VH-VL binders against q5qx64. Designs and how they scored, part 8

Target 1, 184 residues: q5qx64
Amino acid sequence: MESESHWLWLFNTESGKLSVKLSDTDVFDTPYKPSQLVNIHFNEQMMDIEDATTFQIVSETLEAYPADKMPCAPQNAALNATAWCRFGRPQMPQSWHFQKSDISEWPLERRLCELNSGFDQGLFLILDTDDEFATCLLLSEGMQLSAIKSLRQYHVIKVTLNRLLPATVDLALSAQSNWGQQLA
Short names: E, the ipSAE of ESMFold2; O, the ipSAE of OpenDDE; V2, 0.75 times the mean of E and O plus 0.25 times the DockQ between their complexes.

## First folded at step 2 (VH-VL)

Design b9 (framework fv_barzolvolimab; at its last look DockQ between E and O 0.53; V2 from the best seeds 0.00; counts 0 for: pae O 4.3 > 2)
Fold by OpenDDE, look of step 2:
Structure b9 (fold): chain C 184 residues (1-184), chain A 123 residues (1-123), chain B 107 residues (1-107)
Amino acid sequence: as target 1 above (184 residues)
Amino acid sequence: QVQLVQSGAEVKKPGASVKLSCKASGYTFTGYYINWVRQAPGKGLEWIARINPNSGGTYYNEKFKGRATLTADKSTSTAYMQLSSLRSEDTAVYFCARSGYRLWFGEYGMDVWGQGTTVTVSS
Amino acid sequence: DIVMTQSPSSLSASVGDRVTITCKASQSISSYVAWYQQKPGKAPKALIYAASSLQSGVPDRFTGSGSGTDFTLTISSLQPEDFADYFCQQSYSTPLTFGGGTKVEIK
């Protein structure tokens, strides 16, 4: 899906929902709560070219993977990713939930990663990185962090780089087509 | 109007430190990375580091790790770069430049630049 | 680090000429390339992003092309205001790196 028309950000103060109006009949609701968002002091706002382009890039990136290997629709993931990039509140690191991966340097070309909680392993889209942390969006339908705690799909979490694992889908693609970068 | 305005020229001695400022206006400060790039006289462009003003996250060129420190003040929409242990080789024009971190990993380049700050390091 | 090899380092051209500048990456970087114009004493100005997307306000005579390792900036008909330095830049991975630059001079 490409944005040929002007998409709109919608924020409903009553329901607390952030949505994207794709058309007169199509509205996409993000799962994010007002407490997770910033700069949401609007009812309706035009999506700018950068947001639209972000959506396109993320969509194209995710669409490059076999659909049967992805736990979500690229469009939904891209919309949520775009929403978070535009309105997401900075997260505090929660690295303690995840096992270390012994990775000291994460290549930026790796757009997907996996995190292992010891209870479960989830596929994530990397939204942002710095020298120490990665902000990751859960693509898997869910991920168990503990016996009593789980993450929902599209949940955003910040972790230290040494918690990131190579995505299985990337490894598989690298093995088959040899186009992927290997972690040193 | 979207713009970045940088602090004035600096003259320093070797071993000293300098702190440059970059004030943003005309856009949401926290919505974009601030990059720092320098250009030695008659030379090309060299990327130093970037900061996410929203999260405070920083990413440094390994060449400058330990010497460069980026900070950002949301209240004043101002980014700062401190460079320590200055050398003659650090003589350059230093630019701050905006790139959208809403745009995945800065793919869309640096679309707004400050006017540059000349830093001269001499004995 | 990804090395961006830019060529030529300089060229002389006349108004109306077609100018082509090339940038070669040391490894595949998909389309993560930007092009900048810089005039003396001024900051760089973004021309192209994502290898082929024209920055807002940039004349149509500027075009970017390429993917993988080879990228090109083309000025279809050089104008007087186009005499400047041009730089390519990769944004595929950190550290971000620039080409060595191309000086477009008047013939």
Scores: ipSAE 0.036, ipTM 0.668, lowest interface PAE 4.0, mean pLDDT 90
Fold by ESMFold2-Fast, scan of step 5:
Structure b9 (fold): chain C 184 residues (1-184), chain A 123 residues (1-123), chain B 107 residues (1-107)
Amino acid sequence: as target 1 above (184 residues)
Amino acid sequence: QVQLVQSGAEVKKPGASVKLSCKASGYTFTGYYINWVRQAPGKGLEWIARINPNSGGTYYNEKFKGRATLTADKSTSTAYMQLSSLRSEDTAVYFCARSGYRLWFGEYGMDVWGQGTTVTVSS
Amino acid sequence: DIVMTQSPSSLSASVGDRVTITCKASQSISSYVAWYQQKPGKAPKALIYAASSLQSGVPDRFTGSGSGTDFTLTISSLQPEDFADYFCQQSYSTPLTFGGGTKVEIK
């Protein structure tokens, strides 16, 4: 596994946010506040096998893309995705910020998508889907939703499936992974 | 050990509803999907729906949408399927089965199954 | 919906035989295929996931192969406990769908 066996979940005493202690001198801060999380009744909790597996799979998935085409470091996105999957509070839909797409069915294989607010088009990692909705983690450095509202990197939202757009980075891959043809 | 234990056999009349349970133990209940699959006597397997116990999010086979309702109780690690407007062709063994998150494990299968609940619909 | 066409529907074999079961998807599904064994009166048992990965505790005489549309389950040397029904299943797209099954019976 990629995760060290001694990595610990804890809360940063200065920021109040969920963090991962990687070593005595290295702490990774997630952007997630306690109010966004569940099952957080601990001072320190060891990362378990499921957490380590989630981190490894997300890291490997994102590492397959060229680094200069990705808006984030794979390991940072993977730590934040692992944190949300472990402790994230279920989200209410926010589809009204985003333009509709013509996609009738999203392939379960596709883990990246884009959403278009009319002000910006952001790249997201899909954490989960159901019949009607997708839960998406923002990989872009930020995303403007309106004149007065923006999402920060690694913010998690829930949207209807008819808002999902093929990720540009997926469309740039070989002909066999050309998503426009696979969705047709 | 990891296991799923299902509720006992049910006999219903056409038009009735049935609610089946599936109790999980030996693993983190919220870390896996719970699928519901049925098998009519002497026939193959048919996927009904799945639920994410953490979010409550569901996927339904369109054939069962509007008749099947999946829920999960995190405090008791128990998943439920209610099937309404029962017909004679709903007579089958109903299984629950866990599957890993497609994103997280890269595994696309149901690795642990309940023992099955027989539902008989007859007048 | 993705249709999984499984063949043969039944076969007769002797202990020690090599058995091959095939599953064909109506469209490309990469490697999102699992294989299950089912004995009378019992729940299905997972054998293979991700087309070729062996489930923990399953004997290594079971192998899965294939990608795209054509998938195969092979039992290299059939044992008495292997007489059962076998099913393939795709998880590429909802609804999840199973093959029609293959009954492996004693010759």
Scores: ipSAE 0.146, ipTM 0.676, lowest interface PAE 4.8, mean pLDDT 87
Fold by ESMFold2, look of step 2:
Structure b9 (fold): chain C 184 residues (1-184), chain A 123 residues (1-123), chain B 107 residues (1-107)
Amino acid sequence: as target 1 above (184 residues)
Amino acid sequence: QVQLVQSGAEVKKPGASVKLSCKASGYTFTGYYINWVRQAPGKGLEWIARINPNSGGTYYNEKFKGRATLTADKSTSTAYMQLSSLRSEDTAVYFCARSGYRLWFGEYGMDVWGQGTTVTVSS
Amino acid sequence: DIVMTQSPSSLSASVGDRVTITCKASQSISSYVAWYQQKPGKAPKALIYAASSLQSGVPDRFTGSGSGTDFTLTISSLQPEDFADYFCQQSYSTPLTFGGGTKVEIK
């Protein structure tokens, strides 16, 4: 339990690297290019309460899953999600990479989804939704989108809601719960 | 010092439109959703819609789709709702309220509310 | 739409009483519930979010509990300033919906 109020955003203007200084000896690098980022006017800046809250929420959400069912450390995902929520450039939709689903509505509490490109199926954290779109951060270590294009871990893509699939990890837990309910 | 200040009362005829404003101060405007909620006289609260001021993304209650339009102006930290084709049933106090963090809609409730704008629709 | 059924619709209580207000959802909504206080002519004021988390600046006498379909707001020792209407609100799915309200009157 380390207070997020001690953490600093770092931005190297020459390399365009956005990082989090966690302690005097620990720096966490985000994978985002400068072209993917906005609102950076600093070399160092203290994380604020909104940043700390985002980190806490994402960490707690992902920590509720067994580690063997998650393709990432929850805290790494939470740091990148916090960085993107604070500094990520709004994305244009890229739904054409993904197969349609039969989803007509997405419950707000569903924080995880999967997307299927026809080449690969990846696990994503949902950062935001609206009437048409979801903004999704890749948790899987990589995802092939086409014969020549891939999405890297923690990168963000925006899709129409009818591309979202229930996460396999959530379906597995639901199936186990239904079994237990039948026995009780 | 977190504050939402709404525009003044409006009196309209049926069929007209109204545009309400909600000016935010004391916090990072693009870091929170802005919701619009109304309360008709003697009735409960009804959620209309919300906007993400950073992306412009919106969620509308189906009841108001096609009549309500939400926008946000980052440069003035002001959210707007336009409601068209007004009817007498639209007479209510209209509130703006910020909610949650940009990450997930509504999870943190609506923690700061504007003072409300009374809209009266009558002949 | 998720219906939030709030009870009682009104109650009378004395200063110092323990007051309990319930809200029942028409389907399971996990813990995605907030509670609000509203006084006449004023905007609602947030009390509780995520079913049980206390909003900043809200007195400790307010407690939220519940998960699934049944949710409760408790005022452990009613104060004169607690005379108001109280509403629950679900954030599980759109449209966001509110309970019908509970008017708390001081005897």
Scores: ipSAE 0.327, ipTM 0.743, lowest interface PAE 3.9, mean pLDDT 87
ESMFold2 (binder alone), look of step 2: mean pLDDT 92; pTM 0.942
ESMFold2, look of step 4: ipSAE 0.316; ipTM 0.722
ESMFold2 (binder alone), look of step 4: mean pLDDT 91; pTM 0.940
OpenDDE, look of step 4: ipSAE 0.027; ipTM 0.648

Design l9 (framework fv_lecanemab; at its last look DockQ between E and O 0.09; V2 from the best seeds 0.00; counts 0 for: pae E 10.8 > 2, placed apart)
Fold by OpenDDE, look of step 2:
Structure l9 (fold): chain C 184 residues (1-184), chain A 123 residues (1-123), chain B 112 residues (1-112)
Amino acid sequence: as target 1 above (184 residues)
Amino acid sequence: EVQLVESGGGLVQPGGSLRLSCSASGFTFSSYGMHWVRQAPGKGLEWVAYISSSGSTIYYGDTVKGRFTISRDNAKNSLFLQMSSLRAEDTAVYYCARSGYRLWFGEYGMDVWGQGTTVTVSS
Amino acid sequence: DVVMTQSPLSLPVTPGAPASISCRSSQSLLHSNGYNYLEWYLQKPGQSPKLLIYLGSNRASGVPDRFSGSGSGTDFTLRISRVEAEDVGIYYCMQALQTPLTFGPGTKLEIK
């Protein structure tokens, strides 16, 4: 999504909502609570070039996949991802919810992954990685972690790398064609 | 085990050239940006150069710009630093380091370092 | 170029005591994205540097929780809640906001 006007970050202290004003008539609400966010001491703030770039890269990445294979709209995911990249509070690892994978090393160029809780499997966007952990944003509508606990769409969770599974959509694409992902 | 091993250091005269190598193992080398950082004897750390995972983005420190060339061969899991017009002040231990943290908006955190290789520039 | 400074340059510490190192930058390291691009490194005697803190306050993998980074803008602090013998070395702050990346002069931590 391209616009000649600058997008704005909006934070409502009363409602605790972080939003993106895309236009005078279009405001996107993130699902994140104030407790999940940092650096939100503003009412209105212009989205900068780096945020815009992040949004663009994520959007393009997600748009490369067939729409029928994705559980969310690329724009919504990208907006939430961008919001988290800027305002997301670092998360404590919660790897115990997920099954271990047989992958010894995760390629950083893979931006999608799946996690399996034993109850459910969800598609995630990888927001950040280091040598030990990955911060993942749930793209699936939901994911059951236990009999009584579930994650909502766009929930962010940090896990050890050995929990990451290849995304089915990536495997499918790789089988059909060789595609590369470039990072800005 | 994740490891970086520098080589190529030695004694060289002022104005001379030297090529350093850094061999990576234990990780997908092509997925990481890489740095050269040096340390003169008894001195602090000085950033020398950066090269992105693909090699498309390169940055140099001001003191080495125009004289040093950073490059990489991902097929060989190797990082290089070609040094020319060497000066006495280039004398240092040279470290290669991996940029270990990655966000959508950039790389940061040199999380893996080699043991270093010593370059001595002296007449 | 961003100029980095540290204080103190020498820090003798009694084992078990807390320690604090200050780092200052000539310009704000707070990016518009809300993150401070400040890193802390420790170089133990005879060893290569090791990453301690990234983005101002995030502890790198394997770094003990007695280490913490704080601050914003131009003023940053590395704290060690209880100094151990293994913490001896030179601590460097580094700005990663813009190239060229620049290090502070280093703070030498020694055991009294």
Scores: ipSAE 0.024, ipTM 0.605, lowest interface PAE 4.0, mean pLDDT 90
Fold by ESMFold2, look of step 2:
Structure l9 (fold): chain C 184 residues (1-184), chain A 123 residues (1-123), chain B 112 residues (1-112)
Amino acid sequence: as target 1 above (184 residues)
Amino acid sequence: EVQLVESGGGLVQPGGSLRLSCSASGFTFSSYGMHWVRQAPGKGLEWVAYISSSGSTIYYGDTVKGRFTISRDNAKNSLFLQMSSLRAEDTAVYYCARSGYRLWFGEYGMDVWGQGTTVTVSS
Amino acid sequence: DVVMTQSPLSLPVTPGAPASISCRSSQSLLHSNGYNYLEWYLQKPGQSPKLLIYLGSNRASGVPDRFSGSGSGTDFTLRISRVEAEDVGIYYCMQALQTPLTFGPGTKLEIK
């Protein structure tokens, strides 16, 4: 259904700033630079059903974890994940920042991972995978990648699948995880 | 381009056997579960069988259980349906279909279908 | 087994008009994880089926916005806000909650 209380994408065409209007008094700013986003042709656009579905599922997934185990508010992570899924520009892989894992198989239903740069280890939300790569959104407040380079919270990086590590929160909750396939 | 192509259909007498093949291209076949679905002439769709991406999980429809065997060869990007003890009611167009996968939803629907191959069981 | 029914079985529609197709299951398709395991497929004349809707209300990639799915539990609806000539074909609902997977009988949509 559609009401005027629906969330709206806001895009300032001069500054290139992408935001979500949650209410008349509540606007959520995404951290993404114009160069990280596809070309956006509106100033204001209603969030569609696919956007709302992505937000709901990401939010519910993260809310299943105890709040003291998450480095972020689930709603904030879900808003940024939805924004990136809809408007994020495809990225070049940057796997060289991260150490290879010994894990030979990654369960595709596992939505959280950690990456280890040798300087820091951060918790990520997996936004998408293909045959070779995963697109990962940083949930941790920040992550040092090298002596001079860091990744900011909610920013996105693309890596080969053999860089993914199991998230410690999933190891603690493995008995409660939905690891199976739909028909199993 | 993501594509599935079935082959191996034909005319068979009741009690006979037939092996259907499905060739996959344009995607990593080993990452996806696969289905067979059939459609009798003038009738609706009937789900036949499912095999998981690794081949470790297999399910069959009630009408084919014990007579049909689904299998896959991930090295050759191929899905198979071995049909035996064929009956007149097995006459149908047989489709192979890929189980779609989206990380946030898991396996969700049959998002890619082949063109179908026709099996006719007639005395 | 989960029995799926559809109504109407034949649906003539004026070009440009909205259309609705109902699907009912013999048991709830709402899983404890919060999802309804109900899918919609379109089979155009002479073609293989194509996925339109999954998990009750999610539009498959490349499906026009004029298609929408709604409902929960045992009652589901596929809506086409403005029927176009290329929408002609047979629409099937299918439950994906438990094996054997089962389709509805189909609804033939025709332009009249």
Scores: ipSAE 0.005, ipTM 0.497, lowest interface PAE 10.8, mean pLDDT 86
ESMFold2 (binder alone), look of step 2: mean pLDDT 93; pTM 0.952

## First folded at step 4 (VH-VL)

Design b11 (framework fv_barzolvolimab; at its last look DockQ between E and O 0.35; V2 from the best seeds 0.00; counts 0 for: pae E 10.0 > 2)
Fold by OpenDDE, look of step 4:
Structure b11 (fold): chain C 184 residues (1-184), chain A 123 residues (1-123), chain B 107 residues (1-107)
Amino acid sequence: as target 1 above (184 residues)
Amino acid sequence: QVQLVQSGAEVKKPGASVKLSCKASGYTFTDYYINWVRQAPGKGLEWIARINPNSGGTYYNEKFKGRATLTADKSTSTAYMQLSSLRSEDTAVYFCARSGYRLWFGEYGMDVWGQGTTVTVSS
Amino acid sequence: DIVMTQSPSSLSASVGDRVTITCKASQSISSYVAWYQQKPGKAPKALIYAASSLQSGVPDRFTGSGSGTDFTLTISSLQPEDFADYFCQQYYSTPYTFGGGTKVEIK
């Protein structure tokens, strides 16, 4: 997916909505609240080349996965990811919601991960990583964290690396690649 | 106009610590990673670590973990690297370099570099 | 760590020559490769990112190619200002690693 024209960031101070104007007739609403955002002191702002590039990279990455294995439309995920990269407020870690894994390092090539709360398991897009934490965007339609708490799609959460699980879709792709090589 | 300006040359004894600075200007400081790379005399480039000035998140080369500490001051648009327990092998030119984290894991590489800071470790 | 094996370590060429520098990764790194030019006493300058994307302001005589493990930087027609050191870098995974460098000298 490519931008056909100049996209615009829109922020409505009354509704508190951050949106992307894709065309005169097409506006995409992000699910993020003003409290989750920074540098939103505008009504309308042109997306820059960096934002457009981010969108392209994310969308292309997500489009590489089988559609039936993805719980969201790549375009929507890419738009929300781009929005968060541009305006997302740094998050405090909330690792206690999730079960521990045996992972202490996360390679950059793994752009997807799964997290398990003990109640549910969700697919996430990794937006950023460091030595300790990963910032993850929920791609699944929802994820139960506890008996009374759930995450909505495209919610962003920061967790320690030892909570990350390899994405099932990546494991499947790796298995297919290995099989193909064995057959060659 | 986008530039990174580093602090001056340092001469240290083995076992000492050094703290280098890298001041950014001409762009939004919090929109890019700051990387630290060094180059020993007549040698190649070695990546040390990176920091997200916005979140404070850091990533270190295992080789430098425990000795290198990255920090960033948003109010002054300045990144810092402290290297402790200095050895003669740490003698090198140290560079700070910008890379865009919004482009997803540094897709643009390191597009802006500081002029470098020479650190000499000798008895 | 991913090892970037760069070759040759040095080469002599004349103005107008076609120059090719190669970088081989110890494992597949997709297209997460950058190329840099460095002149004596100066910081590296970015030439190519994403294996083939030209950095802004870089002459089009510079071309990057490759994917997976084998990458190439080509200078189609060497100019006097191109005599310098060149480095490849992978940013596929941490720690980021560089090639050993190639010195392009005047013949």
Scores: ipSAE 0.032, ipTM 0.672, lowest interface PAE 4.2, mean pLDDT 90
Fold by ESMFold2, look of step 4:
Structure b11 (fold): chain C 184 residues (1-184), chain A 123 residues (1-123), chain B 107 residues (1-107)
Amino acid sequence: as target 1 above (184 residues)
Amino acid sequence: QVQLVQSGAEVKKPGASVKLSCKASGYTFTDYYINWVRQAPGKGLEWIARINPNSGGTYYNEKFKGRATLTADKSTSTAYMQLSSLRSEDTAVYFCARSGYRLWFGEYGMDVWGQGTTVTVSS
Amino acid sequence: DIVMTQSPSSLSASVGDRVTITCKASQSISSYVAWYQQKPGKAPKALIYAASSLQSGVPDRFTGSGSGTDFTLTISSLQPEDFADYFCQQYYSTPYTFGGGTKVEIK
């Protein structure tokens, strides 16, 4: 999966819809509301090299997993991840929805994580981390956060690092591996 | 044009402090980490610390914890490192370098480096 | 701390030679390796990131390869401007660490 130089960001000011024009006939709509976005003062805008790099990396990361182990199409996750990295509004942490873990360090190679709300456990792509927080994009088809609140697929939430759990799919692959090292 | 420009050379006595600056231009300062790396004469490279200019969050190599302090000024797009309790072994060229926190995957490494600031510590 | 063991520490070569520099990590670091070129009195210059991806503006005679623990930088046809020091660096986890360096000298 590669972006082409002619991919365009589209923003419809009347509907508030952020989209990617992939070709004359193919448009991908993101699920994000204008209140979640910044820098959306355009009608159309060329996708740049940083956007293409993000798309390629996410696509390749997710395509490395067997398709039956992933709850989403890698291309769709990559397009939404790219959109969020470019236009997503900085998030306030919402760690209170999720149970704490004892994990104190998170290897950069671990691109997937799981979060546990006590109601549900979902698979996430990590878009960004720093010394305190991770910005996580939901790959699972929805995740219940409380009795009345759910997080929808591809939506983004920011949490402290001590909420991250190793992804089950990574633990399963490590059990089959001939690595000299175990996953953290 | 992405660029990091560092402050000029410093000569200090043991026990003193030094504060180095690193001014960024040509990119969004808050989208990338700023790392500090030093190189003693004839030696290899040693990573000191990094700062997230957006949050102010820092991470220090344990060897420098308590002596190094990183700050960033968003309004001037400038990162700073203060190193206290200087010793002769702190004589080195100090570099700032940006790295890819904008994308968690860290794919870029340290892609842009400042020109370096020589710090000489002598009695 | 992750130790990056770089070899050789120095080599002599002629223009047109193929040179190979290796780094071995003390644990698996996936592909989080960068390679830098440094000339005397200058800052390091990024050559390779993510083990094998060429930095913008770097000639394609530079090739990076490897994953896990073993990484290689290859210069396919050495040019006069390539005589320099070269360093690998892991950025898998903090503290980030560098290899000891390889000095590439003209024979």
Scores: ipSAE 0.006, ipTM 0.533, lowest interface PAE 10.0, mean pLDDT 86
ESMFold2 (binder alone), look of step 4: mean pLDDT 92; pTM 0.942

